# VH-VL binders against Pyroglutamyl-peptidase 1 (Pgpep1), part 9

Target 1, 209 residues: Pyroglutamyl-peptidase 1 (Pgpep1), of Rattus norvegicus (Rat) (q76ic5)
Amino acid sequence: MEQPRKAVVVTGFGPFGEHAVNASWIAVQELEKLGLGDSVDLHVYEIPVEYQTVQRLIPALWEKHSPQLVVHVGVSGMATTVTLEKCGHNKGYKGLDNCRFCPGSQCCVEDGPESIDSIIDMDAVCKRVTTLGLDVSVTISQDAGRYLCDFTYYTSLYRGRGRSAFVHVPPLGKPYNADQLGRALRAIIEEMLGVLEQAEGDISCCHQL

## First folded at step 23 (VH-VL)

Design up5 (from uo4 with light chain S32E)
Fold by ESMFold2, look of step 23:
Structure up5 (fold): chain C 209 residues (1-209), chain A 120 residues (1-120), chain B 108 residues (1-108)
Amino acid sequence: as target 1 above (209 residues)
Amino acid sequence: EVQLVESGGGLVQPGGSLRLSCAASGFTFSSYWMSWVRQAPGKGLEWVANINQDGSYKWYVDSVKGRFTISRDNAKNSLYLQMNSLRAEDTAVYYCVKELPYESWAFDYWGQGTLVTVSS
Amino acid sequence: EIVLTQSPGTLSLSPGERATLSCRASQRVSNEWLAWYQQKPGQAPRLLIYDASSRATGIPDRFSGSGSGTDFTLTISRLEPEDFAVYYCQQYSHLPYTFGQGTKVEIK
């Protein structure tokens, strides 16, 4: 019997500001080399730092792939750990993108919720990944920073009914190299998929009662 | 059997206005982003504007912002370009274009074009 | 804004020869979001290649595309009489979307 592979979409960001080589895109390229195993159909994209492109691309990726999970990876210039973001925020978008554009509404979705939590239990994922003994430190945050990272996250959470995650990585070599970041992303995403499967199994089990 | 038929081109003086129309058939018009692309006589191609499925996003090249308005009427399978404050440099053949779907946004099908000439 | 520079400006060849057309971007093009078009006099452009290397429907396999980042190539393995035309590259990764200035492929 033929069973289709699970679709997972992972994105990194293109150049912006002082990030001529964006660590998030490098990390996602390393992840692509490693893969997510034979049961996962992994699709990888670089997002140009443009609000308009995010507005078009994110819905298109959800429609094309019908993914089980969409993970967005961004760089945080001040971070020294890999950070899992719990939620995205709708409003406060005032920074100009690479086209010197910023949304007139200053929000992702008109009249949308103030914030959207991922359905992924980030505390559980962080705990599971830490137990694996990676050479990368993983932490949790609730504020992705009200720029393209948070804008992308909220847009994806809204379109995907919460089946999205955002991972911030530090700049390359400060302190982790590309291989370390790629391996960390693989471990994190594998645990996210595991948490999602357990949550679906628990819901199904309860309905059998 | 995708067909795109432009109309509304002609001769106009600087500062004048024209409205271009594009009649679409052979595909589900409301499911696609549409573009206008222009080509000055003897010159290359320039993307002018595009519009998403329901018209909530309208994007323009800088040289036409504030002067041109892209619009669509999905009930009539029609794309429009309202061109105001026309200048000599707007002289071109204007093509109606259907974009590829999803994330591959190349210019899939092109109409025959309509000529706009801005001259005294 | 990404500027696309095509070379050569004109390529004079005979039928049966291999044509190699270059497109160089001023900045990196994301996700290989680059297309190639053919235009004959008095006609609209025709899509040949999208996403750098994917052949559009109905395009013969003598047309192939390659490249990534800033350097892209269109190859016509064996020129047919109907292939003498102007070819344009176009990027759709960064706003505004832009075209190269064209390469004319003409009979020697």
Scores: ipSAE 0.790, ipTM 0.899, lowest interface PAE 1.1, mean pLDDT 91
Fold by OpenDDE, fold request of step 24:
Structure up5 (fold): chain C 209 residues (1-209), chain A 120 residues (1-120), chain B 108 residues (1-108)
Amino acid sequence: as target 1 above (209 residues)
Amino acid sequence: EVQLVESGGGLVQPGGSLRLSCAASGFTFSSYWMSWVRQAPGKGLEWVANINQDGSYKWYVDSVKGRFTISRDNAKNSLYLQMNSLRAEDTAVYYCVKELPYESWAFDYWGQGTLVTVSS
Amino acid sequence: EIVLTQSPGTLSLSPGERATLSCRASQRVSNEWLAWYQQKPGQAPRLLIYDASSRATGIPDRFSGSGSGTDFTLTISRLEPEDFAVYYCQQYSHLPYTFGQGTKVEIK
């Protein structure tokens, strides 16, 4: 009996500011072409750089797909490596989005925790991916900034009880091309899924003892 | 069968106020975003406002911001639009509208509309 | 806001003919978040297509939608007498949600 495919949702962002072409969305499109294997039902979405869209869309995606993992991809103009974000933050959102909007509370979730960590061991993921010998360098970060990236990440962490990841990518060609970023995302997500599976297995074994 | 029935429309003077109501039936009202869409006589369609399932998010077109308030009562399966400081350009048929679920936010069901006429 | 421009303004056709309606967006519509509606005189609009190409429940297969980015098309493969109406496109990619000005399909 073919095990039912588990859903994975991956998002990238649309254009903003000087980024007419957002590397994150390009990377996600390359990932979509590559796929995540036969056991994964991959769903991809482009997210406009808009707080209100994130507020509505992210909860909806969790509800619709009941995904085992949601991965958000964003671009960092200063980054030279692919960066795995460990933590999302609830407060400090003051920057205006593409609609010239900012949450009045400057918070993601009212009365939510100050920060939420991903349940994914990002250090382990980083180590595993590095061992694969990809032509892309992967690093870890504790802070995705106080803009749409972190807002999206926190929202997803909150809704998904930590079953989310955020990956920052450099601008296209600086230093990685679209294909490299796509392959990197695939490898990262596959390792994330592996780490999650292992963690769940360990918990199950402990409860049987 | 999904039904949306608007009420509260009528004639009002500029600067006046009206409250529109919409009674919903035939679906789980509290599970969906709801919108108001208006259509001026002989003109096209304009989205006015929407509200999420629990009312925590209320969004408006710029032309009505500060004047209109969308609200809902899920216990009564009702949607409301409080319209203050009405202007001649607010004259339209106002439709109560159900949105599709999840990431598709199109309008799958419409009421028959209620006419609001703002005139001196 | 995203401005949607529909063309042509009026389309005069006979029953049985193919109708092609265009909707152009001033900006890219993300994830093909575009809908098509039909409105007959004295009636509320009816959803035909959502997500650019998904047919709404109960809509005949003669209606189809296509397109991405800034260019979208509604096609009626064979016009029925009841299909003569005004058609609107609408985007829900960005706030505020906006409609095209409409295309009138009339009988020749």
Scores: ipSAE 0.928, ipTM 0.961, lowest interface PAE 0.5, mean pLDDT 96
Fold by OpenDDE, look of step 23:
Structure up5 (fold): chain C 209 residues (1-209), chain A 120 residues (1-120), chain B 108 residues (1-108)
Amino acid sequence: as target 1 above (209 residues)
Amino acid sequence: EVQLVESGGGLVQPGGSLRLSCAASGFTFSSYWMSWVRQAPGKGLEWVANINQDGSYKWYVDSVKGRFTISRDNAKNSLYLQMNSLRAEDTAVYYCVKELPYESWAFDYWGQGTLVTVSS
Amino acid sequence: EIVLTQSPGTLSLSPGERATLSCRASQRVSNEWLAWYQQKPGQAPRLLIYDASSRATGIPDRFSGSGSGTDFTLTISRLEPEDFAVYYCQQYSHLPYTFGQGTKVEIK
């Protein structure tokens, strides 16, 4: 009996400011071309740089796909490495989005926790990916910034009970091209899925004892 | 069968107020986003406002912000639009609209509409 | 806001002919979040296509949608008498949601 394919949702962001092309979406499109193997049902979405859209879309994606993992990809103009974010934050959103909007409360979820950690061991993922010898450097971060990236990440962490990841990529060509970023995302997500599977297996074994 | 029935339209003077109602049936009302869309006589369509399942999110077109309030009563399967400080340019047929679920936010069902005329 | 421009303004055709309607967006529509509606005189709009190419429930197969980015097309493969109406495109990619100005399909 072919094990039902588990869904993975991956998102990138659309244009922002003067950037007509967002490296995160390009990377996600490359990932889509590559795929995550036959056992994974991959769904990709472009997210407009809008708080209200994120508020509606992210919960909807969790509900629609019941994914085992949601990975959000964003661009960091200062980054020179692919960065795995460990934690999302609830407060401090003051920057205006593409619609000149920001949450009045400057908060993602009213009465939500101050921060949420991903249940994915990002250190383990980083270590495993590094061992693969990719031509892309991977690092870890605790702060995705107080804008749409972190807002999206926190929303997803909240809805998905921590089963989310956020990956920052450098601008396209600085230093990595689209193909490199796509391959990096694939490797990262595969390792994330592996780490999640191991964690679930360990819990199952503990409950049988 | 999905049904949306608008009411509350009529003639009102500029600066006046009107409350539109929509009675929904034939689907799980509380599970869907709802919208108001309007159409001025002989003109195209304009999205006015929408509201999420529990009313925690309300969005408006800029031209009605501060004047219009969208609300819902899920126990009554009803959608509302409170319109204050009405202007001549608000004259239109107002449609109660059901949105598709999840990430597809198109409008799959429309009411027959109710006419609002703002005139001195 | 995203401005949707439909063309042509009026399309005069005979029953049995193919109709092609265009909708152009002022900026890219994300995830093909574009819908098509039909409106007949004195009636409310009816959803035909959503997500650029998905046919709504109960819509005949002669209606099809295509496109991505900024350019979208509604095709009626063979016009039936009941298909003469005004057609609107709508995007739900960005707030506010916006409609095109409409294309009137009329009998030649």
Scores: ipSAE 0.859, ipTM 0.930, lowest interface PAE 0.6, mean pLDDT 95
Fold by ESMFold2, fold request of step 24:
Structure up5 (fold): chain C 209 residues (1-209), chain A 120 residues (1-120), chain B 108 residues (1-108)
Amino acid sequence: as target 1 above (209 residues)
Amino acid sequence: EVQLVESGGGLVQPGGSLRLSCAASGFTFSSYWMSWVRQAPGKGLEWVANINQDGSYKWYVDSVKGRFTISRDNAKNSLYLQMNSLRAEDTAVYYCVKELPYESWAFDYWGQGTLVTVSS
Amino acid sequence: EIVLTQSPGTLSLSPGERATLSCRASQRVSNEWLAWYQQKPGQAPRLLIYDASSRATGIPDRFSGSGSGTDFTLTISRLEPEDFAVYYCQQYSHLPYTFGQGTKVEIK
């Protein structure tokens, strides 16, 4: 057997600013209830909005689970769609976290690349998910906004050699409820896994049945 | 078996300095985050500082930031706490602690502690 | 920071009885990242439970932990003479990491 059970890690964020109840964590909890099928071992975590905690936690999750994919979910107060982020950025981190801290270097990884693209084809994922006819609109972005969302994404892309994704969700009820967001996340992540496996299969000389 | 042995405690006047040491054995020292935790006599526990595997991250409780410096020497299996500008409220038993790995950062093994007394 | 409040302050029980110790957090502890420690007089603390409900190596199964969010419980199903000690809860989800003030379990 060439493709065993996959480990997938999905994270949402804890409270910060105006988001006393963070839609991203609620959406991830709904995803956990749904699961990703018997072939996927899903692990979920709530990330406190603390740069230092992100710096420690993200590498630890990659090491513990050796996941095929890590998906980070964050809330965007301005968003009205579910947004797939193509890349993360290393520098420009000036906003204070919940501990009133920001990195002294203002970057995720000293001497790291200025940006890292996900190896996941977000255009393909967006197209596939849209074809499913969900009651949630999905769009694409290249700029996660230079705060904890982008910081987390870059850190994960760096540690996971690009096998990470970031999904922004709108606030609850504006316009989607928790159930809609959870089902959207499931569909998105299932398509991400499919796109990722197709890319592996395309370069292999041997295929299973 | 895991062993952590602290040393360097003693009596010091306010404003003074001490350096605590912790000798580790029975595990791969360089693979773990390490902490200092303190306990004032007859009181509860307070996390003071921790340090990652290669010393690139050093975190502190606010009350000691700028005064205490945590460090490690992986070749000697040793953890250190340099304490400057000591205050009476720093009086405590200081424990060297090995943390659990990965995302479970509980305090796995503790040394027997070394007493620091700061008084005029 | 997250303040952990333990209750009761002192629990006076006889050997063989069940002990129930509570730890309440001032804000949600993420991911059940809460631990329990035992400390006997003149000794260092010992890890009992981590991640709210996982027993540390060598800890007997009479010790169990439960809870999430803001409310956590340590249960000792049948007290043994060696269990009379002070117990501390500790969270490690949010900086700074913090401990409760302790619950003393003493023989009646």
Scores: ipSAE 0.831, ipTM 0.910, lowest interface PAE 0.9, mean pLDDT 91

Design up5 (from uo4 with light chain S32E)
Fold by ESMFold2, fold request of step 24:
Structure up5 (fold): chain C 209 residues (1-209), chain A 120 residues (1-120), chain B 108 residues (1-108)
Amino acid sequence: as target 1 above (209 residues)
Amino acid sequence: EVQLVESGGGLVQPGGSLRLSCAASGFTFSSYWMSWVRQAPGKGLEWVANINQDGSYKWYVDSVKGRFTISRDNAKNSLYLQMNSLRAEDTAVYYCVKELPYESWAFDYWGQGTLVTVSS
Amino acid sequence: EIVLTQSPGTLSLSPGERATLSCRASQRVSNEWLAWYQQKPGQAPRLLIYDASSRATGIPDRFSGSGSGTDFTLTISRLEPEDFAVYYCQQYSHLPYTFGQGTKVEIK
């Protein structure tokens, strides 16, 4: 009679250019060590910085795991806080990836919406995480950039009907270490699941009335 | 039982063209990415190209880009490789390959191959 | 491009012995997305191991894989005469997908 475990997929990015170590993948590895509790089946992946690989991988992860939530983690070199991204953007992808490739269309999905909002209430998540008293500051953004982070986010939002999130982390030690980032990710994802489950519960109760 | 049967290999002069075919059976062809992998006689393996389920994505190794075109016809359960401007280094056995689904893109099932020989 | 270097080039062993084959990548392979194939003379390759350590369907449990990052290993715990073949590793984490040059396992 045990309830089936919820599938959650969390990704970080691999090396890019001269950055042999990517804080986002380190943070996701720390999260994997911590886990998300016995009720969650956590799957983690490192995404190579390649547009073509993202185009194939992200839909495949959605299909394989049928996850309740997919969270993508990326590094922002200028950030000093952990940032929750509200939406992903379709166009403007001109920068070359690690294979010296960029999409000919310069967009994630031809003829797709210009932006897609996550169905997760990021303001609520930010407030809930802040009340936990973590030693990590959490903020909100509406612009994930126009490179692999935003490309991945939009692709995931499109394929997952908005059940995706993107979290930007600062570089290691500037100011947070790997342990702090891992614990912050765990807290953020736990609150995202809580917010998402409340929204689904409300819909189910209304439908059954 | 998954079966992949290649055809269309043969002897061709440099600069010539060939079209390889692969007949697939025993699985839902349209649900899988397909690849061509080649092996020069007595040598190792090289991935050449792959194609997604509906043919909207086609990826190539650099050495064949602009010369080879991968395609599929899901109604006929067939995979194709159009090879133009052939060179001596293209001489190989060409294998039709079904990839694993989802995120594990290993080469699951292989045909028996068809030999392409490029020689003056 | 990730170059995979296999060692040894040739491994000469008797049936019943343990075989250990190595595959070293020039860059980290993400997510253990590395496969091993067996190819017998005159035959197409056969998938043995995918995702570094998962056995493909129908592969005997004497074949096992391990490793991560840049270093991967295929182990055959007890060689049988049918295991005489060339073994290839292959990565599918980064484009282009690449194979190692092969290790020939021959029975003495």
Scores: ipSAE 0.825, ipTM 0.905, lowest interface PAE 0.9, mean pLDDT 92
Fold by OpenDDE, fold request of step 24:
Structure up5 (fold): chain C 209 residues (1-209), chain A 120 residues (1-120), chain B 108 residues (1-108)
Amino acid sequence: as target 1 above (209 residues)
Amino acid sequence: EVQLVESGGGLVQPGGSLRLSCAASGFTFSSYWMSWVRQAPGKGLEWVANINQDGSYKWYVDSVKGRFTISRDNAKNSLYLQMNSLRAEDTAVYYCVKELPYESWAFDYWGQGTLVTVSS
Amino acid sequence: EIVLTQSPGTLSLSPGERATLSCRASQRVSNEWLAWYQQKPGQAPRLLIYDASSRATGIPDRFSGSGSGTDFTLTISRLEPEDFAVYYCQQYSHLPYTFGQGTKVEIK
């Protein structure tokens, strides 16, 4: 009996400012070409750099797909490595999006926790990916900034009870090309899924004792 | 069968107010985003406002911001549009509209519309 | 806002002919979040296509949608007498949601 494929949702961002092409979306498109294996039902979405779109779309995606994991990808103009974000934050959103909009409360979720950590052991993921010997360097961060990236991450962490990840990528070609970023994302997500599976197994063993 | 029935349209003077209502049936009303779309006589379509399932999000086209308020009563399966400070350019047939679920936000069901005429 | 431009403004055809309607966006529409509607005189619009190429419930297979990015097309493979109407495209990629100005398909 072919085990039903489990859904994974991966998102990248659309253009913003002077950037007609967003490296995060390019990376996600490369990932889509590569796939995540036969056991994963991969769904990809481009997210406009708009708070209201995130407010509506992210909850909808969790509801529609009931995914085992949602991975958001964003670009960091200052980054030279692929960065795994550990934590999302609820407050401090003051920057205007592409629609010249900002939440009046400057927060993601009213009366929500100040911050939410991913349930994924990002340190373990980083170590595992590094051991693979990819031509991409991976690092860890505790702060994704106070703009659409962190807003999206917090929203997803909140809706998904921590079963979300955020990956920052450098601008395209600085230093990595599209293919490198796609391969890096695939490796990272596969390791994330592995870490999640192990964590669930450990919980099941503890309940049998 | 999905049904959307608008009411509350009529003739009003500039600066006046109207409240439109929409009675929904044939689907789980509280599970869907709802919109108002208007059409001026002999013109095209314009999205006016929408509201999420519980009313926590209300979005508007710029031309009606500060004047119009969208709301809903899920217990009554009803959608509302409070229109204040009405202008001649607000003259249109107003449609109550159901949106598709999840990430597809097209308008799959429309009421027959109610005419609002703003004239001195 | 995203401006949608439909072409042609009027399409005069006979029953049985193929109709091709264009909708061009001023900027890229993400995830093919574009819909097509049919409106007959004195009636509300009816959804035909959503997500650029998905047919709405109850829509005949002679209606099809295609396209991505900034260019989208509605095709009616064989016009039926009841297909003579105004057609609108609509994007829901960005707020505010916007419609094209419409294409009138009329009988020749």
Scores: ipSAE 0.930, ipTM 0.962, lowest interface PAE 0.5, mean pLDDT 96

